# Ledger of designs, part 36: VH-VL binders against q9lss7

Target 1, 226 residues: q9lss7
Amino acid sequence: MGNTSDDDKILSYEDVVLRRSDLDILNGPIFLNDRVIEFYLSFLSTVHSSTTISLIPPSIAFWISNCPDTEYLKDFMKPLNLRDKDLLILPVNDNSNVEVAEGGLHWSLLVYYKEANTFVHHDSYMGVNRWSAKQLFKAVSPFVSNGDASYKECTDTPQQKNGYDCGVFLLATARVICEWFSSGGMKNRDELWFANVKETVPDLVNHLREEILALIKKLMSESVSK
Key: E = the ipSAE of ESMFold2; O = the ipSAE of OpenDDE; V2 = 0.75 times the mean of E and O plus 0.25 times the DockQ between their complexes.

## First folded at step 9 (VH-VL; framework fv_gevokizumab)

Design ge5 (at its last look DockQ between E and O 0.01; V2 from the best seeds 0.00; counts 0 for: pae E 6.5 > 2, placed apart)
Fold by OpenDDE, look of step 9:
Structure ge5 (fold): chain C 226 residues (1-226), chain A 118 residues (1-118), chain B 107 residues (1-107)
Amino acid sequence: as target 1 above (226 residues)
Amino acid sequence: QVQLQESGPGLVKPSQTLSLTCSFSGFSLSTSGVGVGWIRQPSGKGLEWLAYIYWDDDKSYNPSLKSRLTISKDTSKNQVSLKITSVTAADTAVYFCARYPASTFDYWGQGTLVTVSS
Amino acid sequence: DIQMTQSTSSLSASVGDRVTITCRASQRITYYLSWYQQKPGKAVKLLIYYASSLQSGVPSRFSGSGSGTDYTLTISSLQQEDFATYFCQQSYSTPYTFGQGTKLEIK
């Protein structure tokens, strides 16, 4: 059991500092933590660089959802300029206790698409995060539209076959949606990213951990070379 | 070009405190992901890791020497300092400082010899 | 503590030779293994990091391989300037530890 003091810092990427233990998570049948999720979302943000796309870190999403003061939330949300965003990627965690860090057991994805003025929830485990997703929706909705945005569950969301890959499904889904958006987005009002997610995510989740690990190693090597 | 240079007293008496300074150029400890560590090498022996300090002031010490070691940084001066208290003859060695990005010591100083003798 | 063992303390070779130096860890260290070159009066030089990544500026004749507990540094064609002491280091967990070194001497 490596002494917590031995969890070496291995990479600083944007606002995320990854540790050795994070690599262990990626190598094992262990659920992804908020750091790994935040890292990859940050990476996707760099790949899909647009002023109209926002990938929200897990910690920020959690804070938005659980903020007890409406006025404080308003002030907090001002610099995010969410009203000007065309696509929002929001990680959802089932943690309901603000006093307990990393207390959640399940990750899912809430997506806002401005053109359709709709929130879509993707849950890879039978919609268990529906309540949490709706809570986040209610908190964010006033800041993205005129308060008339719709909410829906994507019933065709690929489902995990184990108890630990929810974060992987979240990231895979986020990736596919970002790619969809970057390729031109909605061609007509009736066609969103659902087909893309259904077709691509099941295969992507099989190797995404390895891919993320390889990415981290590459970034580490680049850090040494600088 | 990254460069590091160690400086020390050369000679220290037993039971005294050894103070070492690492001066570096070509990088900054304000840069996220960067650390600096100390390693020593007794004559004819292997290398021993002593401590490191990161840009965010996170520190780690060799457990065998932890009670005697203090590492600190002055980012504005591009310096890292190491103090070793209650020195004995066993602390006689060449002391190196090295940059420590992403879990590797990529640049080293030339080292400074410290002899503990009465 | 993780022990790093280089089975050969000294090795004699000639210019042009292929040279292999081995390093074994007392436990699995994944790929957190670095190789260094030390010469008298010179700064220690990083050669290989993450078991197989070549440090910038290091000649391509140097290469690293290995996984788990066993690692190898290879010099494909030894040059005159390569006569030095080589040592491995694990950065898997603290305290970071080094091999005892392998001195490469001219035959």
Scores: ipSAE 0.271, ipTM 0.749, lowest interface PAE 1.6, mean pLDDT 93
Fold by ESMFold2, look of step 9:
Formats: sequence, C-alpha cells, structure tokens
Structure ge5 (fold): chain C 226 residues (1-226), chain A 118 residues (1-118), chain B 107 residues (1-107)
Amino acid sequence: as target 1 above (226 residues)
Amino acid sequence: QVQLQESGPGLVKPSQTLSLTCSFSGFSLSTSGVGVGWIRQPSGKGLEWLAYIYWDDDKSYNPSLKSRLTISKDTSKNQVSLKITSVTAADTAVYFCARYPASTFDYWGQGTLVTVSS
Amino acid sequence: DIQMTQSTSSLSASVGDRVTITCRASQRITYYLSWYQQKPGKAVKLLIYYASSLQSGVPSRFSGSGSGTDYTLTISSLQQEDFATYFCQQSYSTPYTFGQGTKLEIK
C-alpha cells in the first residue's frame, strides 16, 4: 500500500490544525471554511495578546447561539471569563437561520466593546445575518453586562463584491478593530472603529488571502527544526 | 428616498458613441460599499448587465462588451456616466441605471430607450 | 459565465392563486440570487435578495426559496398589481446574469 492522504496536516497553530485543502481554499475564489477563519482569529489573538481581548472561535460562537438550556449555557460561559474582557470578537454564521435552506455559508462579525457597552454587527452582504447576529447578542449580553448592552447594526460596513469573500471581510474587519483597540481605542462614543473599518477594509480584502497564505507558509517553516 | 433617473440621446446612428447619464438622489457615492450599475434590455428580451462603478472608483465591465464600454462618476454632481462606442442595431435597448450596494441592484431608474438606426 | 434559466416564459393565473416561478443556475450560486419585478412604464423593483431575504417595502405574500442551482419565487395570494414580468439574477460573480423572464398574466 502507499501513503495516499489527500488532506495531510500541514500546520498545528494553537488549537487549530490546518490541512492541505485549506491552502486550496485560500488560493481559489471560494468560501473560507471554519478552519481558516479560526486560524486567523487565533493568530490575531497572538498578535494582540491582551487579557482583555477575546476572539471567539466559530464553533464556540455557534454553540452559544444555539444552546437551548440556560443552565448549560451558564456553565459553558463561566470559564470564558467574558466579564473580564474589554473587546470581544464573535464570528456570526447564518447556519441557524431557517430562512436559508442550506445555511452556514454567510459570515459576518459581532463585536462587543465594554467602554461603550455596545455590540456592533458588521455584515458585508446587505445585512443578511441580522437575525443570527441578534440571537448571538441576546445569548452573550448577560455574560458581559446585566443585559443592558446596546446593539447597533453598522450600515456603513464595507460590502463584498462577490458571493464568496464574506469570510475575508470578517477577518479583515476583525483585524482592523483589534488594531484600533491596541492603538488606544475610542476617540468618541459615536465613532468607535467605524472610520478605520471604512478606510482600511476595502483595500485589505484585496490582499488578505495572499497574506494568510504567506503567514501559513512562514509558520510551517518555523515548525521545522532547522 | 432613493431615486435614479437615466438620460440619453433617444436616437443614435450606427458607428457613433452612445452617452448615458444616471442622476441620483437619496444617497451618495461617498458611502463605502455603494455603487451604481448599468443594465440594458433589448425589445422583448431579458436584462443584460453592462458595468458598475463603486464609490472608491472600482469598476467592472461585462466581458462581451468590455472594449466598447467606459463608466465614470462625478461624485459632486451625484452622476454616473456610461459610454458605448461603435454602436450597432444590436445596441438598441432600454437602458437602466441602478444602485449597487453588493452584487444586487436594490433601486432602479425608470429606464431610457435608445434606438440605433441609420 | 453563469447562465440563468427561467424555463417558463409565461404563466396565466387568477387573483387569489398561489404562483411559483422557477429559476435554474448553470452552477451552484449558494443563495446569491435576487428576484425582480418589472411592469411597463415603471421602475424595476427588487423583491428578494440572498434567495429568501425580503426587500424593505415588499409585501409579505412574496417569498423566495431554493439552494444550489434551483430557486423559486412564490406569490402566496396573487393580487391585481402582481401581474408583471419576473426576473431572477445571480449575484455570485461577474458578469451578473439574469433569467429570460417569466410574464405573469391574467387567466
């Protein structure tokens, strides 16, 4: 017999395992999958290594949105220490929206900023994930505030120009917000990161797939003992 | 209220350049993720996308007509223009402009008929 | 290029009927499909985007469904003002392409 794995592991980074097929996803005009999204969010966690920032993995955000039992949710949320966080980055997926038959294909971003006690939803495709974002907001709000946090839909969010780059917009927006926070954060309560997102994300999304590919290759080289 | 209105020459002779203008109100091209596109409809036929232009001057053209199309904007006048060179009878159609937030067209003009005839 | 096919060019129906209009894409477009209504002398109206999301101001009797390559517009109880031509459009990638249209006529 031979060694015929089509999808070999290529990198372990934090708690994420990347495979050969994930490189193909980045290179093509195709949706980013959960693994690539989780990888880059984990990378941003390393770059912005503050105890007050939390970037939530897609699987965790999905589970939070869909947990039917409040007691199980409380036990699950406790070790996440979300009340200690000043910035919370949550990926949103439409996999629980019954109006979309297949679900799970559109990504957007929900962000909590404690100084403003506000959740902000960024959706790069005409607000399609509003329902899913509101479900996640309702589930998370009691664990970062006493249920009194505001919710805002950011209508100025840069919009995708194709049907497959929503994950790229999610990651670009998350990166810009993390950079905004790490550079000192709020200028005023009505602006937050919105200008930075508008000014930076449109150009960043044109290059982010290539940047993530280069990052993965760099990290693969560093995992070799030479 | 978002509104768009097309204006054009009505009648154009073959081989000439067709120039169309879209004037709009209720939004501006200073908003990120917002653009204007052009769609045409020959008599008794379906809709054909021609081009879009985004607030950041990003442009795209239908490949079947790309060499003949030019789209441009004047943000200060709330206008978008489309030019089609070397027209033939095949370019006879109703021409629409529409707002383009992301790959769909949420508000349309009423359309303007252009006839190419010698 | 992605071809969009509306195999039915004309449908006859009565006020109060439930009507379905079908659209097929030549490849998977993963819900990036819009529906438009066109009446003579009127601006084209967006009805549905992202396969099933209702545009603001559109009556709730309109709904969209489908996945992959096969999509449907449904009008649950036809009104006099709904007699028009309906187009689908793939919103997945350029060049954006439209179906040939389905004219809904009074029976």
Scores: ipSAE 0.088, ipTM 0.668, lowest interface PAE 6.5, mean pLDDT 86
ESMFold2 (binder alone), look of step 9: mean pLDDT 91; pTM 0.932

Design ge6 (at its last look DockQ between E and O 0.68; V2 from the best seeds 0.69)
Fold by ESMFold2, look of step 9:
Order: sequence, then structure tokens, then C-alpha cells
Structure ge6 (fold): chain C 226 residues (1-226), chain A 118 residues (1-118), chain B 107 residues (1-107)
Amino acid sequence: as target 1 above (226 residues)
Amino acid sequence: QVQLQESGPGLVKPSQTLSLTCSFSGFSLSTSGVGVGWIRQPSGKGLEWLAYIYWDDDKSYNPSLKSRLTISKDTSKNQVSLKITSVTAADTAVYFCARYPASTFDYWGQGTLVTVSS
Amino acid sequence: DIQMTQSTSSLSASVGDRVTITCRASQRITNYLSWYQQKPGKAVKLLIYYASYLQSGVPSRFSGSGSGTDYTLTISSLQQEDFATYFCQQSYSTPYTFGQGTKLEIK
């Protein structure tokens, strides 16, 4: 039984398996899928390897936001030990928001920073994920604080100019925030990473797809050599 | 609070350059996440997007007119300008400027009529 | 370029009616659709963005729905001030393109 599918596995990276079709998504003006998002978040985890930073996979963040059973959620969250984290990066998707005309097609980013005890939502398209971000905030807040964390919508987040780059903005913003944190973090509670995001993300999104594609190809070459 | 107003020549002759200015208040192009765009409407016709300029000077033009269009901003004066070179009668339209937060246009000016005629 | 089609160029209705205006894109635009209202002598007004999100200050009788290539603007109970021309716009990719407009007239 021969397999002629063009969706063969091309790379295993940490817990993420990429397929040939994921390269096509990165090459085109195409909405990024869960696998590409998870891959790059996992890559950022290895670059910013710290016991105090956690980048949550998209599937995990979605499940946390939609779990109806508090006891299952508590058991699931316990091994993550989020109270020990100083920075928490959570991708947001609108898949379960029934008020959206076509759910599951918009990515944004929710970030918790312990020193400020604040969740910040970054949405690259006019705040349309506010509802979904608030659901995730409510679900996560008890596990990083005693439920007393603040929520802030960052209204000057860089905005997308097309309908397919929201995932690219998510990843660029996550990267800039991780770099900000790894460089020493907060000096001003009113600014946090906002200036760094504002000045860096617009240019970064212009080439991030190509950068991720080159990264995948490099890792494929290294994997074959092993 | 947010207001935009277009200013233009009213009448321009074929082959000349049309210059338009958008003056606005209630927001600034020093603020991230906002820009200004230009849209035109020939009499009795639909709307045609022409260009945008973003707070960080990122620009985009409608490909069908790109070689003739130049958009620029003066952040200190709260103005955005559009130039259209080598105009013809096909460029006769009402010209609008509008605030551009993200691929949509949330506040518009009232428009200014420009007629291209010999 | 993405073509936007509003198949109805004019529509007659009475105050109190429920009115539906449709818009079709030549390809999938995944919620990146805005609705505008245009009246003579007034600035164009954004009503709906991202297919279904109501712009601040717009009355709740306006709503948007649809998916993929097919989108709808609904006015649940038409008021005298709602007689205008309505345009859709895809915000998915440049060049941003508009439907031809649907003029809503009193019956």
C-alpha cells in the first residue's frame, strides 16, 4: 500500500509534528494554522528556556478556556505549576465564540506578567477577540494569582492590514515580549513591553513567514543528519 | 471628536497633477495602529480605494493607479496628502479621506468634488 | 482582485420593516467584511466590521452576519433616518474593494 500523499511528516520538533502542507501555508498569503503557531511557540520556548516563562500551545489554551468542569481544569492545570511563572504567553482563538460570523479564524495573544499582576490582551484586528480573551483570562487567573489579577486591553497594539496575518502578528508579538522579558523586563509599570511591541512588530511581520520557513528547512536538514 | 476634512482644487486640467489634503482632528498619526486612506467615487458610481498611509509610514496603493499616486503625511500638522499625476476625465470624482485603523475605514470626511476638464 | 457584488441595486421598504441587504465576494474573505451607510451631504458611516461587529455609536437595529463568500446586513426595524445607500467592503486584502451599493428607498 503506497502512500502518495503530499502531507507527509517533514519535522518533529519537541511535541509538534509539521507536515508538507504547512510549508505551503507559510509561503502563501494564507491564514496560519494551529500547527505552525504551536511550532513557533515551541521554538521560542527553547530559545527563552527559563523556568519562569511558559508559552502555552494553542490547543491547551483553547481547552482551558472551554473546560466546563472546574475539577478537571484544576487537575489539568496543577502540573503546569503556573504560580511559579513570571511570564505566561497564551494564544487566543475565537473558535467557540458564537457571536463571530465565522469562528476559529482569528488569532490574538493574552499575556500574564506576574510583577504587574496583569493580563494584557493584544489583538491585531480591532479587538475582535475581546470576548474570547476574557474567557481565557477568567479561566487562568485563579492558577497564577488568587483571582485578583487585572485585565487590560492594549489599544495601541500594531494592527493587521489584511485578513491572513493575524497569526503572524501573534507570533511576532510573543517573540518581542519574550525578548523584552529576557532582557530584564519592567522598568515602568505603565509601559511594560508596549513600546517594544509598537516599534518592532510592524517591521517583523513583514518577514516573519520567510524566517519561520527558513528555520523549518534548517531544522529538517539537522534532523536528517541525525 | 474624530473629524476629517478634504481640501482640493475643485477643477484641474487634463495632464496636470491633482493634489489633495486631508486635515484631521481627534487623533494623531503618532499613535500606533492608525492611518489615513483615500477613497474616490465618480458621479453615480461605486467607491474605489486609492491608497493608505499608516502611522509608521507604511504605504499601499491601488495597483491600477499605483504609478500615478503618491501619498504622504505631515504628522505635526495632522495632514495627509495625495497626489495623482497625469489626470484625465476618468479621475473626475468625489474624493474622501478616512481614518484607517486596520483594513477598514471607521471615520470619513464629507468628500470634495474634483472635476478634470479642459 | 476580490470582486464584491451587491446583487440588488435598489430596494423599497417602509418604516418598521425588517430589511436585508446581501453582499457576495469572489473568494472567501473569512469575516473581513465591512458595511457602510452613505447619505447625500453626510460623511460615510461605518456600521459593521469583521462581518458582525457593531461599530460604536451605531444603533443595535443594525446587524451583520454571513461567512465565507456570502454576507448580510440586516436592519431589524427600519427607521426614517435609515434610507440611504449601503456598501459592503472586503478588508481581506489590497486593493480593498467595495460592492456597487444598494439604495434603500421609502415605499
Scores: ipSAE 0.672, ipTM 0.859, lowest interface PAE 1.5, mean pLDDT 89
Fold by OpenDDE, look of step 9:
Structure ge6 (fold): chain C 226 residues (1-226), chain A 118 residues (1-118), chain B 107 residues (1-107)
Amino acid sequence: as target 1 above (226 residues)
Amino acid sequence: QVQLQESGPGLVKPSQTLSLTCSFSGFSLSTSGVGVGWIRQPSGKGLEWLAYIYWDDDKSYNPSLKSRLTISKDTSKNQVSLKITSVTAADTAVYFCARYPASTFDYWGQGTLVTVSS
Amino acid sequence: DIQMTQSTSSLSASVGDRVTITCRASQRITNYLSWYQQKPGKAVKLLIYYASYLQSGVPSRFSGSGSGTDYTLTISSLQQEDFATYFCQQSYSTPYTFGQGTKLEIK
């Protein structure tokens, strides 16, 4: 029973409410939770303010993947207007229990790039989320194209060195891809962001927790001054 | 096919430095995400992780032995080296090198026996 | 350091038997567990990673299960070539640590 005092709300950012315990997660060798991931994805959305980029929150991605009613899903997906998006960032979690929120143990990243009409899965731990990623792909694909989008695993995805940084790799990869897209995207028909991810993510993950912490602290300070 | 092979002196005197070499093929330490580590096993005992080195020269050591361990790589030769200083009888073991994808060991060498004796 | 405990150091079984080997971690390792097979004079072989994922080339009679701190390796029908020592390893954090091993012997 975590001491009620350790779960105080510390920051509201967009639709995310961070708590003190989230700081502890970032400071320790602890698995990133949905809130931290959602927060940073929201932040990236603000940095990359293109209307054609959509970073989907973990909860929404999970719901899409596990929605039992196709008609309901259609209605739900309509306002997202995913057909008009050029880049989709989708967090993947291995949660198999729809009744338990945040029950997953591993994060990975599914990315849709419209120009190539392809989904790319980035898994930092030997592709353990491939099934979950495919499930999400199948659920989302009808809403992004005429259902003819391709799916592939990125085999050159940087691999994590521990059991708690999968969320960090997800966020780092998302950041790199967003930056790649914002810089002009595909210059050559055959080259996506793979080289950028391979080159940049390994270093980025080493300090991303600290960077996220610093960001949160900054935002907290700004909220108090308001 | 991924292969690793350990080489060492076989016999080392107490207080001396043990030098081990892992030669590998079928992969490169220039590849992002790839690492090589050392594990040892005393006779009749369990496995003990010693150290790893990654493509980006990131290194880690078992804290219990950190002061005596030095791991290095020669990417051009597909070799990883481990040095253990001030060896004692407690360092007598079979020494393995293994490839590290994602903090697990998917390919191992056959091991090399090192005996510390006067 | 995370301690890995295999409570059974040795197990006797016959060909065709269902065999279960257990491994316990001193803390939650969230499925970042691997199982290895060791035979004398041969390279250690990875069997299972992430608690339940079968390594490529490993027979389907091997399976892994568990969560939290407790994990199990199961051989559904033991074959002659399966007599070996089995180790669990946590891949959650450094230093990486192994169980003490379970030697599977022929009855």
Scores: ipSAE 0.719, ipTM 0.893, lowest interface PAE 0.7, mean pLDDT 93
ESMFold2 (binder alone), look of step 9: mean pLDDT 92; pTM 0.936

Design ge7 (at its last look DockQ between E and O 0.75; V2 from the best seeds 0.00; counts 0 for: pae E 2.4 > 2)
Fold by OpenDDE, look of step 9:
Structure ge7 (fold): chain C 226 residues (1-226), chain A 118 residues (1-118), chain B 107 residues (1-107)
Amino acid sequence: as target 1 above (226 residues)
Amino acid sequence: QVQLQESGPGLVKPSQTLSLTCSFSGFSLSTSGVGVGWIRQPSGKGLEWLAYIYWDDDKSYNPSLKSRLTISKDTSKNQVSLKITSVTAADTAVYFCARWPASTFDYWGQGTLVTVSS
Amino acid sequence: DIQMTQSTSSLSASVGDRVTITCRASQRITNYLSWYQQKPGKAVKLLIYYASSLQSGVPSRFSGSGSGTDYTLTISSLQQEDFATYFCQQSYSTPYTFGQGTKLEIK
């Protein structure tokens, strides 16, 4: 339980408030939390500013997956306008307890690509989140398609080398897919982003923590100058 | 089917270099996420992780043995090699090679016994 | 280094018994724990990964549970072929470390 002084607010970015402890997470062998993930997804959304791309925050993805009321979910989903999106990035967490915030231990990525009408799950640790991903798929699918979207596990998803970089792999994969989409997306009917992910993510994850940390520091400095 | 097989000298003299080879089939070290590592087990004792090598030639060693260990791969031959220098009686063990796709060992070889003796 | 401790080095049981083997980590490993089965003259077999995920091909009588630092392997109904040595391994960070093992013997 870090001293209150160790958890000072350090940066407000969009709807995310980062704290000192988040920097510690990025510097250590500690898995990324929902704040860091949300921050970077928000950042990616800024970089890839398209009305047809939606990067869903972890908290929202979790709520969608675990919403107990169908009618409530419908109302909740209305402002998201997911039917109008060509690319959805959805973080998946293995939290099974709706009463406990941030109870999950493993992050993975669920992606919807409208042109192919398919959901793709990317798990960097032997598909341990397959159940959670499928639950999220079931919850989201009615709002993106007429219920005919396909679901598949990406078998060529790069695998993590330790027990704390699952969030890093999530973010790296999201980045690569966003870049792929922004570069024109599917060039032929048979090729999605799989090759790009396979080729790029393994190297990207090696320095992404440092890159994110540097980004935060930069933003902090800019905030002070204002 | 994934298979791994260790090979070694069986007997090594003290202060010499132990060379081990892991030959595998059913997978390739050119595949992203795939690693091969070495584990040893002295008689009647627990397992000790020694080293790993990944498809991208990323390597790691047990810190306690790092100065004596060298791991390498030949992707074209589906082989991983381990060298241990300056061996002593403490290095007597069954040596295993194993695959891990995600820092867990999903397939193991049967192991090869190496005895260090004068 | 993360130390893995199996407090029970040996356990005697009969066919049909429910068997529980425990493993403790010296620090939090956030479910990055695997269980293995070792038999003489055979390749080590992965049973459970990520604390509770059953490896493909492993019988459903094997299950894993736990969180934080404490984890458990359970065999719901012991079979003759299950007499072996079981050990846990943390996959959280290098160096990867194993428990000392628990030998399951026939009573």
Scores: ipSAE 0.632, ipTM 0.865, lowest interface PAE 1.0, mean pLDDT 93
Fold by ESMFold2, look of step 9:
Structure ge7 (fold): chain C 226 residues (1-226), chain A 118 residues (1-118), chain B 107 residues (1-107)
Amino acid sequence: as target 1 above (226 residues)
Amino acid sequence: QVQLQESGPGLVKPSQTLSLTCSFSGFSLSTSGVGVGWIRQPSGKGLEWLAYIYWDDDKSYNPSLKSRLTISKDTSKNQVSLKITSVTAADTAVYFCARWPASTFDYWGQGTLVTVSS
Amino acid sequence: DIQMTQSTSSLSASVGDRVTITCRASQRITNYLSWYQQKPGKAVKLLIYYASSLQSGVPSRFSGSGSGTDYTLTISSLQQEDFATYFCQQSYSTPYTFGQGTKLEIK
């Protein structure tokens, strides 16, 4: 069969369009792309639909980190209403240069929690994204805290054992933090979500690809029925 | 200060079981994201990864040796052990243990020589 | 299994020289590459991880570069203590494999 569209759309979910190749990515030992990351963050947004939680898409986090015009950044950030958020989830990618094609090989997570006035960086591979995370922190901090928020590298973050699961660690960590927040949030300023991440993420990453695949297939079935 | 030290029998006869212990200080396997791995180096040759064990008891073995390897930990003693069954002269090497964050080895022991000889 | 090749087994240089050591992977490893230094009677030392990230306590004369399958360790001004054997290692997938080593000797 002469297939003229090799990568057909299989699902539209909120603002995310998934393709047939995204199923192959989830099935294999393959680096997760922007579409899969954005899809699952969007799904977490619908599950944790609190007006005080914001899960920022990869494309928006990338834009914020790389906007060269401070006045344009202010206009871009205004409608996001970040001062109204108690929890902010930001994906980090090590592509700091929009003009280079070979970037974005490692995913990590930057989280702002208003009650602690602290940004926390979770990196599943030896902190290699810390400079990209600091760039994003510096860009976002004035819009949540007048520039006085703390920055912390979380050294207890579960570590990946291969070169292709960093996106899975990002999503698992984001999910655990959202669940922590939705269950009441801070009990101990020194601990936050760190114990939950430490105890849950290692096992979750072993099955999360399968869970996301099952979720996509379920949503595809529901989309056809509508 | 992170330190690791290997201990082993020095000499082992063919077909017997080689037992190695890694004792470490300056970190604990109760800390998430860390583990200990074993690497060996036959005389005048390169390095060969053997196994790792993580803080949560997740473990993996080099497939070429998997049927002969067992790795275990004793978190309360800050020790990790490696057992190699049915040894031959090909198992003569210096054996290293190393701390393993992610998929790289950031601190190594000095190594211990094991000779397999009749 | 991912094979790691260091095409040069021995390299002669003098103190003060700029030295480069190369490593090639049999497939893309997307910067999951580490460099180690080994001296007789001493523990192996991690120098570089993630292709270019310098391990704490390693002198700044050491640097790493490369991408995809081809990686390089550079010593910008060779010191007496740098005469050693250098190994690369892929950290992309099990079994973690090492290059054969490049021995850096006094010319």
Scores: ipSAE 0.518, ipTM 0.806, lowest interface PAE 2.4, mean pLDDT 88
ESMFold2 (binder alone), look of step 9: mean pLDDT 92; pTM 0.936

